# VHH binders against q75qn6r703to848, part 27

Target 1, 146 residues: q75qn6r703to848
Amino acid sequence: KPSMIQENLFIGGGLAARSIYTLQHLGITHVLCLCANEIGQSDTQYPDLFEYQNFSITDDEDSNIESIFQEALDFIKHGEETGGKILVHCFEGRSRSATVVLAYLMLQKKLTLLEAWSKLRKVHRRAQPNDGFARILINLDKKCHG
Short names: E, the ipSAE of ESMFold2; O, the ipSAE of ESMFold2 at other seeds; V2, 0.75 times the mean of E and O plus 0.25 times the DockQ between their complexes.

## First folded at step 21 (VHH; framework vhh_gefurulimab)

Design ae2 (at its last look DockQ between E and O 0.02; V2 from the best seeds 0.00; counts 0 for: pae O 11.3 > 2, placed apart)
Fold by ESMFold2, look of step 21:
Structure ae2 (fold): chain B 146 residues (1-146), chain A 123 residues (1-123)
Amino acid sequence: as target 1 above (146 residues)
Amino acid sequence: EVQLVESGGGLVKPGGSLRLSCAASGFTFSSYAMAWFRQAPGKEREFVSAITRGGYTIYADSVKGRFTISRDNAKNSLYLQMNSLRAEDTAVYYCAAREGWSFYYVDRYYDHWGQGTLVTVSS
């Protein structure tokens, strides 16, 4: 049960990502996975059906999630440009996926952190970046908006 | 004709180093995720390392801190620097490729394979 953030962008957990028929029904064409090391790819990913971007990011305050922001945002932009729809997911759909979605909203859609947070929480109440990721987003907000 | 050709394998003592190369031809190298797999005698082929077209790198836990993957898109080449080699690193090492954005741990998701280069770590 992915949550729709905007017409072409969805967020979810590992259960949503493996619900292949649901993803196809929603028109999902691109899947950004932040938890590749936590899933069994052979029974959860189908490269012939979806385009994937995989990362193995742990949900720890010390994880350098910012290092993958550019590549992740490029993938989301690519999916949008091809007319596709993108699912961004981690294992629980709480922290890593929320962090990347918030970064996308701030960097590409030019929202402040508070605006992005409000938008995300309205449709995805599970969203809760860990404290380290929250600090990364706060610093990003300052660099973008002061 | 699509080709992946590994080189740089050989016999080395424990603690030693080797640098593997994989020369690619017949496809647009920069659009591909590249990976190294290995297969020890009598074992299944296993993931070693990968590098995405965007430069994200990932390693099997058994080789983290000892192996470094890199690519040179101008030379259509993939590399694996192997340091602090151990007896359990003995295997045939394979270069693999799949067009697209991402790496995979699963060997059957890769479309192109080299013939392999043998690395033997012995003393």
Scores: ipSAE 0.594, ipTM 0.829, lowest interface PAE 1.8, mean pLDDT 92
Fold by ESMFold2 at other seeds, look of step 21:
Structure ae2 (fold): chain B 146 residues (1-146), chain A 123 residues (1-123)
Amino acid sequence: as target 1 above (146 residues)
Amino acid sequence: EVQLVESGGGLVKPGGSLRLSCAASGFTFSSYAMAWFRQAPGKEREFVSAITRGGYTIYADSVKGRFTISRDNAKNSLYLQMNSLRAEDTAVYYCAAREGWSFYYVDRYYDHWGQGTLVTVSS
């Protein structure tokens, strides 16, 4: 169920994040969770098996998801630098996780929003940032690429 | 030299029980996570059960409630008590070891393997 965006980066929902067998088979080492207050960490996370970064971001148009971009991207970069593979997930795998992945592709891989969007949608049709998150990404694209 | 030697396999009728043992030598047993895998004829090797160095156990859904994994660090031994056996449990059973705290479902994460013991469940 996790979608592979590139060799070391995956996107999914809450069910994918709880599927230990699948995550280990894929070689996932790092899990970025955007929905920590929507899940029971002790029952659905396995810190002995995976390195976690947890955020509690609601899927609302007025949520300040941009505030966590730097920390989230640092976590993804750290996972890549150690040779690891990273799962980025939220509850549905639709809006929050897609937004962070798009920001990563734009800021770290230097893609335009259009290029990042095309890349993500080819492997993860579910991706659909809410309108507020889309506005954040459009503004970021203009700042980075004009 | 690291060695893992399984024993206790055999022929048993459906509904019966067997107890598998795995004797370990050549490493500090208490520092390892231990697991059982099985391979049915013509199939890929699949996870059965694991026990961490701290004693936490986990089971494949297909064996949960029927099989019990245990370890005896003083005897350097791993065990699998198999109850209510079914024809589908017929396989070669392997013990496996990985140094560290983590258990894994996937066989490539385990460093040491035994040669296996055959369990046949048939009338």
Scores: ipSAE 0.006, ipTM 0.314, lowest interface PAE 11.3, mean pLDDT 88
ESMFold2 (binder alone), look of step 21: mean pLDDT 89; pTM 0.911

Design ae3 (at its last fold request DockQ between E and O 0.97; V2 from the best seeds 0.76)
Fold by ESMFold2 at other seeds, fold request of step 22:
Structure ae3 (fold): chain B 146 residues (1-146), chain A 123 residues (1-123)
Amino acid sequence: as target 1 above (146 residues)
Amino acid sequence: EVQLVESGGGLVKPGGSLRLSCAASGFTFSKYAMAWFRQAPGKEREFVSAITRGGYTIYADSVKGRFTISRDNAKNSLYLQMNSLRAEDTAVYYCAAREGWSFYYVSRYYDHWGQGTLVTVSS
């Protein structure tokens, strides 16, 4: 099941992203996929039903996930501004998707990392960015607060 | 009418380089994700590389580190710099376009296609 972080923003894994009836029932209109080369797009994505943004980011400590933050945030902002609801997902719903959601909360909603983490963990206990992603988020928090 | 016109194909020796171009017209180029696919004789069309409208680039594993995709929105052009060419890179290369945020690995999700440009890698 997708976890609702706020009214228009959800987080999940590959199984949630494949559950088309559930996504439609929740009113999901936009899907941000961080694991496009892991999911078999022909079987799992339906561009006529949802707007997609796809990235192929590995869940490794040295993956350059920060490089996609701005494009990902622009997509989430677009979904919000059109009245849509956005699912952010990776394969397991633990690390990559959590990292992007935390970055969104910090950069767009201006939360500190601690505030963003608290907000996410209340609804999505699986959230666990890998150590490299955690370092990226700590550095981002420092940039935002000096 | 939407048109995609590839150029720059030809005969090249293994280890050589080519630069492919795709000139686009009839649509707002900057709103599109752009991709290169290729098709060797007797094989299905396969993904080579894509670049989103936001500039995210992705490559098939077989070409990563050797090919570089780029776009010039002012010139409505897509490029593929192909270095360290190998015999298995021999194929017709196609430019493809889809309006929207995302690339796809799956060829049927692209709306517009060029006629192709032949690349032959042989001694």
Scores: ipSAE 0.694, ipTM 0.870, lowest interface PAE 1.3, mean pLDDT 93
Fold by ESMFold2, fold request of step 22:
Structure ae3 (fold): chain B 146 residues (1-146), chain A 123 residues (1-123)
Amino acid sequence: as target 1 above (146 residues)
Amino acid sequence: EVQLVESGGGLVKPGGSLRLSCAASGFTFSKYAMAWFRQAPGKEREFVSAITRGGYTIYADSVKGRFTISRDNAKNSLYLQMNSLRAEDTAVYYCAAREGWSFYYVSRYYDHWGQGTLVTVSS
């Protein structure tokens, strides 16, 4: 069960990403997967039905998730520009996917971390970046000062 | 005609190094995710490494820290630097390509394949 963050952007876990019937009914066209090494791609991904961007990011405090922000944001932007809808997911829909969504809201939609967090929490209460990812987001918030 | 041609394979001693190349033609190289797979005798073809069109790299656990994938879009070429080679790295190495944003671990999701280059690690 994906949560809708805004018109074209959804967040979820591995179960939501496997629910092909639900994704098609929601009009999802693009799937950003942060946990490719944790799922069986042969039985969970369908490249003929959806456009994918895959990363294998570990949900550890010292994982360099920031290194993939630009490529992930470019993918989300591309999905929006084509009139599509994007699911951002990790395995539990808690840490990695939340971190990328928050980064997107801050960098693309120009929200402060507080504003982005409030927006995400309204629709996706399980959002909880790990402590390392939280530090990355706090640092990003400071960098966005003009 | 789409073509992928691997080169750089050969015989090397354990602990040695090789650099594989894959020359691509017949498609817009910069729009493709590129990967290396390998196949040892009697074994299934297995994922080695991939690099997306955006530059994200990923490695199988068995080669992480020893192999480095890279690409040169101006030369339509994919590379694999293989260091600290072991007997279990002996295999035919294949270059693979798929148009789009993402890599895959699953070989059937790649559209184009080379004919392979043999790497033998032996005393």
Scores: ipSAE 0.681, ipTM 0.862, lowest interface PAE 1.3, mean pLDDT 93
ESMFold2, look of step 21: ipSAE 0.622; ipTM 0.839
ESMFold2 (binder alone), look of step 21: mean pLDDT 89; pTM 0.910
ESMFold2 at other seeds, look of step 21: ipSAE 0.654; ipTM 0.852
ESMFold2, fold request of step 22: ipSAE 0.669, 0.652; ipTM 0.859, 0.851
ESMFold2 (binder alone), fold request of step 22: mean pLDDT 89, 89, 89; pTM 0.914, 0.914, 0.910
ESMFold2 at other seeds, fold request of step 22: ipSAE 0.666, 0.645; ipTM 0.860, 0.853

Design ae4 (at its last look DockQ between E and O 0.12; V2 from the best seeds 0.00; counts 0 for: pae E 4.1 > 2, placed apart)
Fold by ESMFold2, look of step 21:
Structure ae4 (fold): chain B 146 residues (1-146), chain A 123 residues (1-123)
Amino acid sequence: as target 1 above (146 residues)
Amino acid sequence: EVQLVESGGGLVKPGGSLRLSCAASGFTFSSYAMAWFRQAPGKEREFVSAINRGGYTIYADSVKGRFTISRDNAKNSLYLQMNSLRAEDTAVYYCAAREGWSFYYVSRYYDHWGQGTLVTVSS
């Protein structure tokens, strides 16, 4: 099941992304998928129901997930500006989606990493960026807050 | 009327290069995700590369490091730079478009297609 981080923002895994009735009931309009290379799009995506942005980011410590932060955050911002609600998901809902949500909270909502982490963990206990992603977020926190 | 017109195909020797172009008209090009697919004789159409409306690119494993997709929204054009060509790259190459952010690996999700341009890699 997707976890609500804010009224307009949800996080989940592949199972949440496939739960179409639930997503419609929650009012989801936009889906940010970080695992397009790991899913069968024909049976997991419904382009007539939701606007998608797809990325293929591996959950490896060497993956440069930061390279997609601007586009991902722009998509979330677009969904918010249209009055929509956004699901951010990866395959397991653990690492990639958590990393993007934390980056959003830090860059758009101006939270420190500790504040963003606390907020996310309260609603989504499985959140666990891999070690490489954690280092990216720590560096981002230093750039933003010293 | 929506049109996608590919050009730049031809005969090249192994190791050679070609640049494919796709000229788009009849729609707002910058609002579309764009892709290249290819089809060799007797095979299914297969994904080659895509670029979303925000500029994020992805490649099939078989072409990574050799092919580069790009778009020029001012010229309503999509490109595929193909380097280090191999006999296995011989196919008809198709430009495809779908409105919205997303690329897809699955051809049925694309609404508009070009006629194709033949690339033959042979000695």
Scores: ipSAE 0.232, ipTM 0.614, lowest interface PAE 4.1, mean pLDDT 90
Fold by ESMFold2 at other seeds, look of step 21:
Structure ae4 (fold): chain B 146 residues (1-146), chain A 123 residues (1-123)
Amino acid sequence: as target 1 above (146 residues)
Amino acid sequence: EVQLVESGGGLVKPGGSLRLSCAASGFTFSSYAMAWFRQAPGKEREFVSAINRGGYTIYADSVKGRFTISRDNAKNSLYLQMNSLRAEDTAVYYCAAREGWSFYYVSRYYDHWGQGTLVTVSS
């Protein structure tokens, strides 16, 4: 149920994050959760099985999601460096998780926004950052490419 | 220099209550995620509870419903209210801190630690 963006990076929603056997079969070792304040708490996470990074970011146009990009990217890089596989998820796998994945592709993999968007949409058609997040990504693209 | 100083530990009977405090200095307290961990003799340090800089809290299953984490940014202090204490809660309790928005179940992600305060639950 998670979509594979690249060999060690996956995107999904809350249902994918709770599908323990699927995650284990995929070899997921690290879970980046962007919706900790909106999911069920301890009974939806399994810290004995997966290494978690948790954020409480709402899917509102005014949410300052850019403030968490560096921490999120560091976690993804950490998971890759240990040979692990990372799931990035929010509640529906549409806006917050897509925004963080796009930021990762732009900042860490040096893609333009257009390139990152094309790559993500090819494997995850549900991706749809809200308008505020889209504005953040557009501004990031301008900073990176003039 | 970052300092975390726990207090409030002691001896308490099963079913009793205890309130731990952690006084923080040397950093901007409101920009940090804070956590409590504990370590019983012969066991690995384990997660108890965390509170992020926005006030969202999480708890280990073993303490959920009995312990309450809170923070007072004006006093640079972290608290753990422990109710309905059991023998299994006997441990050294540690205050931990990490700058930023994220928080974790695993102790290695926290950069600053107190010296701990001993809680003993016995008849």
Scores: ipSAE 0.446, ipTM 0.762, lowest interface PAE 2.3, mean pLDDT 90
ESMFold2 (binder alone), look of step 21: mean pLDDT 88; pTM 0.899

Design ae5 (at its last look DockQ between E and O 0.98; V2 from the best seeds 0.00; counts 0 for: pae O 5.3 > 2)
Fold by ESMFold2, look of step 21:
Structure ae5 (fold): chain B 146 residues (1-146), chain A 123 residues (1-123)
Amino acid sequence: as target 1 above (146 residues)
Amino acid sequence: EVQLVESGGGLVKPGGSLRLSCAASGFTFSSYAMAWFRQAPGKEREFVSAITRGGYTIYADSVKGRFTISRDNAKNSLYLQMNSLRAEDTAVYYCAAREGWNFYYVSRYYDHWGQGTLVTVSS
């Protein structure tokens, strides 16, 4: 099941994103997919039911996930502003989706990395950015609060 | 009336370059994700590249490093710079558009299509 981070923001993996009736019951309207290259879109995405934003980011330490932060955060903000609810997901629900959620909490909600991490881990213990993503988040924290 | 018009196709030798253009009209170009697909003789239409409304780019593995997608929202134009062309790049290239934030690898999810421009790579 998706984990609720705040009223309008959820995190999950590929199985959560495929659970269409659950997503509809939760009121999800927007789905941010970080793993478009790892899913069969014709079988797993329903553009008539949800607004999608797709990225193809590999879960490798040298993947440039920071390059998509602003576009991803704009999508989340748009979903919130329209009164919608957003699912952020990757394949495992551990690394890529956690990284984007942490970046959102730091950049939009102005939390430190420690505050964002604590908030996310309270509801989603699976969260585990890979070491490269962790370095990106640490550098982001220093830029925001250094 | 929505129109997508491709241009820039032609005959080129292996190793050569071409630049494709797609002129868009009849919709708010900056609100759309844009993509290139291609169809070789006897084959199904396949994904080449896409660029989201926010500028995120994605490429099929077969063209990565050789092709560059770009867009100019002020000119309502989509581009594909094709370098190091190979015989297997021979196809009709299509411009496609989907309203909203997203791109798709699946051609049926795109709302608008051009008529195509033929690229022939032959020695």
Scores: ipSAE 0.261, ipTM 0.668, lowest interface PAE 4.4, mean pLDDT 91
Fold by ESMFold2 at other seeds, look of step 21:
Structure ae5 (fold): chain B 146 residues (1-146), chain A 123 residues (1-123)
Amino acid sequence: as target 1 above (146 residues)
Amino acid sequence: EVQLVESGGGLVKPGGSLRLSCAASGFTFSSYAMAWFRQAPGKEREFVSAITRGGYTIYADSVKGRFTISRDNAKNSLYLQMNSLRAEDTAVYYCAAREGWNFYYVSRYYDHWGQGTLVTVSS
């Protein structure tokens, strides 16, 4: 149940990240996990099959998700440059993963927040950053696009 | 030849501090996620802290606020500053490394290990 945002980029929740056969069928090579402290890594992550980057970011309005944007974007860019495909996921696939995907679209693909939001919602209707994350994205939009 | 060599362990009173170091050689240190694990007698090796190649840090709940992990890529070194030490921190502390972007809480996912350095917290 990963949603395809663009050729090499997918978004989902914990169930999508555990659906190993589906991920292999889709050609996923890289998995960015924002919810490492909420999953049992030994039974949900397979380092021999996929390249992982893990963060432990809580889905709270005060969570410092912006602090990991650059490292997350570097991981996504690396996956694309090697010809791979990237899944970005959190636990529910709604807030944290959506926030990182929106930041990627704004910073790397140079979309405005409105454009990035429209693009994401078209394929992933459950996307809904929490209010704190939304404020972070609005501020980012102002910095990037005046 | 890959080597990880820990140092800085010793005997300390409760409430005291120690700084652990791990000197790395034989691989491109900046390409690796680095971690500290510890093992008390009769217990499983447990996660203490990790730092990714990009500098993201994570801590076990039991040490959060008391321990600080850091790395110096120029010196190929990993550090653990341990403050407000408690008797339950007594363990052999291990430096661990995995090439790539990621840390793991699970010790068997790390490819390289040091010999360990003993930390004893006792009155």
Scores: ipSAE 0.200, ipTM 0.637, lowest interface PAE 5.3, mean pLDDT 90
ESMFold2 (binder alone), look of step 21: mean pLDDT 89; pTM 0.908

Design ae6 (at its last read DockQ between E and O 0.98; V2 from the best seeds 0.77)
Fold by ESMFold2, fold request of step 22:
Structure ae6 (fold): chain B 146 residues (1-146), chain A 123 residues (1-123)
Amino acid sequence: as target 1 above (146 residues)
Amino acid sequence: EVQLVESGGGLVKPGGSLRLSCAASGFTFSSYAMAWFRQAPGKEREFVSAITRGGYTIYADSVKGRFTISRDNAKNSLYLQMNSLRAEDTAVYYCAAREGWSFYYVSRYYDVWGQGTLVTVSS
Protein backbone atom coordinates (compact mmCIF):
# COMPACT_ATOMS: atom_id res chain seq x y z
CA LYS B 1 0.00 0.00 0.00
CA PRO B 2 1.77 3.17 -1.16
CA SER B 3 1.52 6.30 0.99
CA MET B 4 0.62 9.58 -0.74
CA ILE B 5 3.06 12.32 0.17
CA GLN B 6 1.61 14.85 -2.23
CA GLU B 7 -0.72 14.62 -5.22
CA ASN B 8 1.94 13.31 -7.63
CA LEU B 9 4.30 11.55 -5.23
CA PHE B 10 4.00 8.23 -3.39
CA ILE B 11 6.32 6.11 -1.24
CA GLY B 12 6.28 2.39 -0.57
CA GLY B 13 8.07 -0.92 -0.35
CA GLY B 14 8.59 -3.79 -2.73
CA LEU B 15 5.13 -5.21 -2.14
CA ALA B 16 3.51 -1.91 -3.13
CA ALA B 17 5.67 -1.74 -6.24
CA ARG B 18 4.55 -5.20 -7.45
CA SER B 19 0.87 -4.52 -6.83
CA ILE B 20 0.37 -3.52 -10.45
CA TYR B 21 -3.42 -3.15 -10.30
CA THR B 22 -3.15 -0.80 -7.33
CA LEU B 23 -0.47 1.29 -9.05
CA GLN B 24 -2.56 1.61 -12.21
CA HIS B 25 -5.66 2.51 -10.16
CA LEU B 26 -3.71 5.27 -8.40
CA GLY B 27 -2.56 6.58 -11.77
CA ILE B 28 1.12 5.84 -11.12
CA THR B 29 3.14 6.32 -14.32
CA HIS B 30 6.72 6.45 -13.03
CA VAL B 31 8.44 4.07 -10.62
CA LEU B 32 11.75 4.91 -8.97
CA CYS B 33 13.23 1.70 -7.55
CA LEU B 34 16.19 1.92 -5.18
CA CYS B 35 16.48 -1.82 -4.64
CA ALA B 36 16.82 -3.36 -8.10
CA ASN B 37 19.43 -5.82 -6.78
CA GLU B 38 16.96 -7.12 -4.18
CA ILE B 39 13.95 -7.84 -6.39
CA GLY B 40 13.30 -10.23 -9.25
CA GLN B 41 12.85 -7.75 -12.08
CA SER B 42 11.39 -10.38 -14.44
CA ASP B 43 8.30 -10.84 -12.27
CA THR B 44 8.04 -7.49 -10.46
CA GLN B 45 8.68 -4.85 -13.12
CA TYR B 46 6.68 -4.09 -16.25
CA PRO B 47 8.61 -1.60 -18.43
CA ASP B 48 5.79 -1.50 -20.99
CA LEU B 49 3.32 -0.25 -18.32
CA PHE B 50 5.46 2.15 -16.29
CA GLU B 51 8.51 4.30 -16.81
CA TYR B 52 11.20 3.03 -14.44
CA GLN B 53 14.38 4.33 -12.97
CA ASN B 54 16.35 1.63 -11.17
CA PHE B 55 19.19 1.95 -8.72
CA SER B 56 20.88 -0.75 -6.68
CA ILE B 57 21.62 1.00 -3.39
CA THR B 58 22.27 -1.15 -0.36
CA ASP B 59 20.64 -0.10 2.90
CA ASP B 60 23.84 0.35 4.89
CA GLU B 61 25.45 3.39 6.47
CA ASP B 62 28.29 3.53 3.94
CA SER B 63 26.17 3.41 0.79
CA ASN B 64 26.75 6.48 -1.37
CA ILE B 65 23.07 7.25 -1.79
CA GLU B 66 23.85 10.96 -2.28
CA SER B 67 25.53 10.09 -5.58
CA ILE B 68 22.15 9.24 -7.11
CA PHE B 69 20.17 12.19 -5.73
CA GLN B 70 20.44 14.36 -8.87
CA GLU B 71 19.45 11.62 -11.31
CA ALA B 72 16.60 10.54 -9.01
CA LEU B 73 15.33 14.10 -8.60
CA ASP B 74 15.52 14.65 -12.36
CA PHE B 75 13.35 11.55 -12.83
CA ILE B 76 10.78 12.74 -10.29
CA LYS B 77 10.73 16.20 -11.87
CA HIS B 78 10.25 14.65 -15.32
CA GLY B 79 7.32 12.61 -14.03
CA GLU B 80 5.71 15.73 -12.58
CA GLU B 81 6.30 17.82 -15.70
CA THR B 82 4.65 15.20 -17.93
CA GLY B 83 1.58 15.10 -15.70
CA GLY B 84 2.49 11.75 -14.21
CA LYS B 85 2.54 10.31 -10.70
CA ILE B 86 5.67 8.83 -9.17
CA LEU B 87 6.19 5.94 -6.78
CA VAL B 88 9.52 6.01 -4.91
CA HIS B 89 10.22 2.65 -3.31
CA CYS B 90 12.85 0.44 -1.79
CA PHE B 91 12.45 -3.07 -0.47
CA GLU B 92 10.93 -2.25 2.94
CA GLY B 93 9.77 1.32 2.30
CA ARG B 94 11.69 2.50 5.35
CA SER B 95 15.19 3.85 4.72
CA ARG B 96 16.35 4.28 1.10
CA SER B 97 13.02 5.47 -0.28
CA ALA B 98 12.49 7.79 2.67
CA THR B 99 15.97 9.25 2.20
CA VAL B 100 15.39 10.01 -1.48
CA VAL B 101 11.95 11.51 -0.79
CA LEU B 102 13.40 13.72 1.96
CA ALA B 103 16.21 14.82 -0.36
CA TYR B 104 13.65 15.64 -3.05
CA LEU B 105 11.53 17.70 -0.63
CA MET B 106 14.62 19.58 0.56
CA LEU B 107 16.34 20.17 -2.79
CA GLN B 108 13.38 20.57 -5.15
CA LYS B 109 10.62 21.84 -2.83
CA LYS B 110 13.02 23.87 -0.68
CA LEU B 111 11.89 22.47 2.66
CA THR B 112 14.19 22.24 5.66
CA LEU B 113 14.93 18.72 6.85
CA LEU B 114 12.56 19.24 9.79
CA GLU B 115 9.74 20.37 7.49
CA ALA B 116 10.35 17.49 5.07
CA TRP B 117 10.51 14.96 7.89
CA SER B 118 7.26 16.21 9.42
CA LYS B 119 5.52 16.07 6.05
CA LEU B 120 6.71 12.52 5.34
CA ARG B 121 6.07 11.07 8.81
CA LYS B 122 2.46 12.28 8.82
CA VAL B 123 1.61 9.93 5.95
CA HIS B 124 4.33 7.28 6.21
CA ARG B 125 5.11 6.33 9.79
CA ARG B 126 7.50 3.61 8.61
CA ALA B 127 10.02 6.22 7.35
CA GLN B 128 13.35 5.78 9.11
CA PRO B 129 16.58 6.48 7.19
CA ASN B 130 19.55 4.54 8.53
CA ASP B 131 22.14 6.50 10.54
CA GLY B 132 24.46 7.05 7.56
CA PHE B 133 21.62 8.35 5.41
CA ALA B 134 20.45 10.56 8.24
CA ARG B 135 23.93 12.12 8.42
CA ILE B 136 23.82 12.76 4.67
CA LEU B 137 20.44 14.50 5.06
CA ILE B 138 21.62 16.57 8.03
CA ASN B 139 24.67 17.71 6.04
CA LEU B 140 22.45 18.52 3.07
CA ASP B 141 20.21 20.61 5.32
CA LYS B 142 23.24 22.58 6.56
CA LYS B 143 24.43 23.22 3.00
CA CYS B 144 21.00 24.49 1.94
CA HIS B 145 19.90 26.38 5.06
CA GLY B 146 22.97 27.22 7.13
CA GLU A 1 19.15 1.89 -39.42
CA VAL A 2 19.52 0.94 -35.77
CA GLN A 3 22.86 -0.73 -35.04
CA LEU A 4 25.31 -1.62 -32.27
CA VAL A 5 28.77 -2.91 -33.25
CA GLU A 6 31.17 -4.27 -30.66
CA SER A 7 34.93 -4.39 -31.08
CA GLY A 8 38.08 -4.92 -29.05
CA GLY A 9 37.72 -8.60 -28.22
CA GLY A 10 40.63 -11.00 -28.46
CA LEU A 11 42.92 -13.45 -26.73
CA VAL A 12 44.54 -12.30 -23.50
CA LYS A 13 46.45 -13.99 -20.69
CA PRO A 14 45.05 -14.14 -17.15
CA GLY A 15 45.72 -10.90 -15.31
CA GLY A 16 45.69 -8.94 -18.54
CA SER A 17 43.53 -6.09 -19.72
CA LEU A 18 41.22 -5.45 -22.65
CA ARG A 19 39.05 -2.53 -23.69
CA LEU A 20 35.78 -3.20 -25.47
CA SER A 21 34.02 -0.60 -27.58
CA CYS A 22 30.46 -0.44 -28.88
CA ALA A 23 29.60 1.96 -31.67
CA ALA A 24 25.94 2.99 -31.91
CA SER A 25 24.09 4.40 -34.91
CA GLY A 26 20.56 4.99 -36.13
CA PHE A 27 19.07 6.15 -32.82
CA THR A 28 19.46 8.96 -30.25
CA PHE A 29 22.25 7.42 -28.18
CA SER A 30 21.99 9.93 -25.32
CA SER A 31 18.38 8.88 -24.57
CA TYR A 32 19.29 5.22 -24.04
CA ALA A 33 20.51 3.19 -21.12
CA MET A 34 23.41 1.02 -22.25
CA ALA A 35 24.60 -2.34 -20.99
CA TRP A 36 27.11 -5.12 -21.48
CA PHE A 37 26.06 -8.74 -21.26
CA ARG A 38 28.19 -11.82 -21.82
CA GLN A 39 27.60 -15.42 -22.73
CA ALA A 40 30.00 -18.31 -22.24
CA PRO A 41 29.42 -21.57 -24.14
CA GLY A 42 26.65 -23.59 -22.52
CA LYS A 43 25.63 -20.77 -20.19
CA GLU A 44 22.84 -18.22 -20.22
CA ARG A 45 23.53 -14.64 -21.24
CA GLU A 46 24.39 -12.76 -18.06
CA PHE A 47 24.48 -9.14 -16.98
CA VAL A 48 27.94 -7.56 -16.74
CA SER A 49 27.45 -3.83 -16.38
CA ALA A 50 25.20 -0.94 -17.31
CA ILE A 51 25.26 2.83 -17.50
CA THR A 52 22.12 4.96 -17.55
CA ARG A 53 21.62 8.01 -19.73
CA GLY A 54 22.28 10.09 -16.60
CA GLY A 55 25.58 8.33 -15.90
CA TYR A 56 24.66 5.94 -13.08
CA THR A 57 26.80 2.80 -13.34
CA ILE A 58 26.17 -0.67 -12.01
CA TYR A 59 28.20 -3.89 -12.11
CA ALA A 60 27.65 -7.58 -11.57
CA ASP A 61 29.35 -8.68 -8.34
CA SER A 62 31.72 -10.94 -10.27
CA VAL A 63 33.31 -7.98 -12.11
CA LYS A 64 33.16 -5.18 -9.54
CA GLY A 65 36.52 -3.52 -9.03
CA ARG A 66 37.95 -5.04 -12.24
CA PHE A 67 35.67 -3.66 -14.96
CA THR A 68 34.75 -0.04 -15.67
CA ILE A 69 31.85 0.96 -17.93
CA SER A 70 31.75 4.37 -19.56
CA ARG A 71 29.97 6.17 -22.38
CA ASP A 72 30.77 9.05 -24.70
CA ASN A 73 27.55 10.57 -26.00
CA ALA A 74 29.41 12.81 -28.45
CA LYS A 75 30.91 9.72 -30.10
CA ASN A 76 27.81 7.52 -29.71
CA SER A 77 30.04 4.98 -28.03
CA LEU A 78 29.95 2.67 -25.03
CA TYR A 79 33.09 1.21 -23.47
CA LEU A 80 34.09 -1.55 -21.09
CA GLN A 81 37.59 -1.45 -19.59
CA MET A 82 38.38 -4.96 -18.39
CA ASN A 83 41.30 -5.37 -15.98
CA SER A 84 42.65 -8.33 -14.02
CA LEU A 85 41.02 -10.73 -16.44
CA ARG A 86 40.34 -14.30 -15.37
CA ALA A 87 39.55 -17.49 -17.25
CA GLU A 88 35.96 -17.18 -16.03
CA ASP A 89 35.62 -13.94 -18.01
CA THR A 90 35.91 -15.87 -21.29
CA ALA A 91 32.71 -15.19 -23.23
CA VAL A 92 31.12 -13.40 -26.12
CA TYR A 93 30.41 -9.85 -24.90
CA TYR A 94 27.31 -8.10 -26.18
CA CYS A 95 26.38 -4.44 -26.20
CA ALA A 96 22.70 -3.74 -25.50
CA ALA A 97 20.46 -0.69 -25.36
CA ARG A 98 17.00 0.37 -24.22
CA GLU A 99 15.44 3.80 -24.55
CA GLY A 100 14.51 5.36 -21.23
CA TRP A 101 15.84 6.22 -17.80
CA SER A 102 16.72 2.83 -16.40
CA PHE A 103 19.08 -0.07 -16.61
CA TYR A 104 17.82 -3.61 -16.13
CA TYR A 105 19.53 -6.84 -15.10
CA VAL A 106 17.16 -8.76 -17.37
CA SER A 107 18.38 -9.15 -20.94
CA ARG A 108 14.91 -9.39 -22.52
CA TYR A 109 14.17 -5.78 -21.53
CA TYR A 110 16.83 -4.51 -23.94
CA ASP A 111 15.71 -3.94 -27.52
CA VAL A 112 18.91 -3.21 -29.44
CA TRP A 113 21.77 -5.72 -29.50
CA GLY A 114 25.15 -5.98 -31.10
CA GLN A 115 26.58 -9.11 -32.74
CA GLY A 116 29.07 -9.69 -29.93
CA THR A 117 32.85 -9.70 -29.61
CA LEU A 118 34.75 -12.74 -28.32
CA VAL A 119 37.00 -12.39 -25.29
CA THR A 120 39.21 -15.40 -24.53
CA VAL A 121 41.27 -15.47 -21.35
CA SER A 122 43.74 -18.33 -21.56
CA SER A 123 47.23 -19.18 -20.49
Scores: ipSAE 0.713, ipTM 0.876, lowest interface PAE 1.2, mean pLDDT 93
Fold by ESMFold2 at other seeds, fold request of step 22:
Structure ae6 (fold): chain B 146 residues (1-146), chain A 123 residues (1-123)
Amino acid sequence: as target 1 above (146 residues)
Amino acid sequence: EVQLVESGGGLVKPGGSLRLSCAASGFTFSSYAMAWFRQAPGKEREFVSAITRGGYTIYADSVKGRFTISRDNAKNSLYLQMNSLRAEDTAVYYCAAREGWSFYYVSRYYDVWGQGTLVTVSS
């Protein structure tokens, strides 16, 4: 089940993301997928119904997830500016999607990592970036706040 | 008239290199995700590589580390640098495009296709 992080922003896993029923009932218009290589797009994505941004990021501590932060944030911002609702998801809704949401809260909403973490964990207890992603977020926090 | 035209195919020995080009016209190139697909005789069209309008690149496992996709929005052009070519890379290579944010692995999600350029890897 997707968790609502803030107005117009949700986090979840692949099962919710493939369900037209779930997406429509939540009013989701934009889907940011971090696990495109894992989900079988032919049967799980509907490009004529929803706006997609796809990435194929492995949930491994050496994956270069930081490289996609700006494009991902631009997509989320676009969804918000058009009055849409955005689902950010990976396969299990635990590591990759949490990392991108935390980066969005830090870079776009100007939260510290501690503030972003508290906000996300309040609604999405499954959130657990892997150790490599956590290091990326810690370094980002230092760059922004010292 | 929306058009994609590939060029740069030819005969090359194993271990060699080729650069494919795809010239686009009739649409706003910078708003499209671009991809390369290939098709060997008697086989289904398969994903090779894609580049989003924001510059994110992705590769099929079989070509990762050997092929490099790039785009030049000022020239409305897509490129594929193919290094360390192997016999199994022999195919007709197609340029494809879809308007929007994202690439797809699935060929039917692309709306604009070129006619293809033949790459033959043989001694």
Scores: ipSAE 0.709, ipTM 0.873, lowest interface PAE 1.2, mean pLDDT 93
ESMFold2, look of step 21: ipSAE 0.709; ipTM 0.866
ESMFold2 (binder alone), look of step 21: mean pLDDT 88; pTM 0.903
ESMFold2 at other seeds, look of step 21: ipSAE 0.686; ipTM 0.866
ESMFold2, fold request of step 22: ipSAE 0.697, 0.670; ipTM 0.870, 0.860
ESMFold2 (binder alone), fold request of step 22: mean pLDDT 88, 88, 88; pTM 0.902, 0.903, 0.903
ESMFold2 at other seeds, fold request of step 22: ipSAE 0.684, 0.701; ipTM 0.868, 0.873
ESMFold2, last read: ipSAE 0.712, 0.661, 0.711; ipTM 0.873, 0.854, 0.873
ESMFold2 (binder alone), last read: mean pLDDT 88, 89, 89; pTM 0.904, 0.905, 0.905
ESMFold2 at other seeds, last read: ipSAE 0.382, 0.693, 0.631; ipTM 0.705, 0.867, 0.852

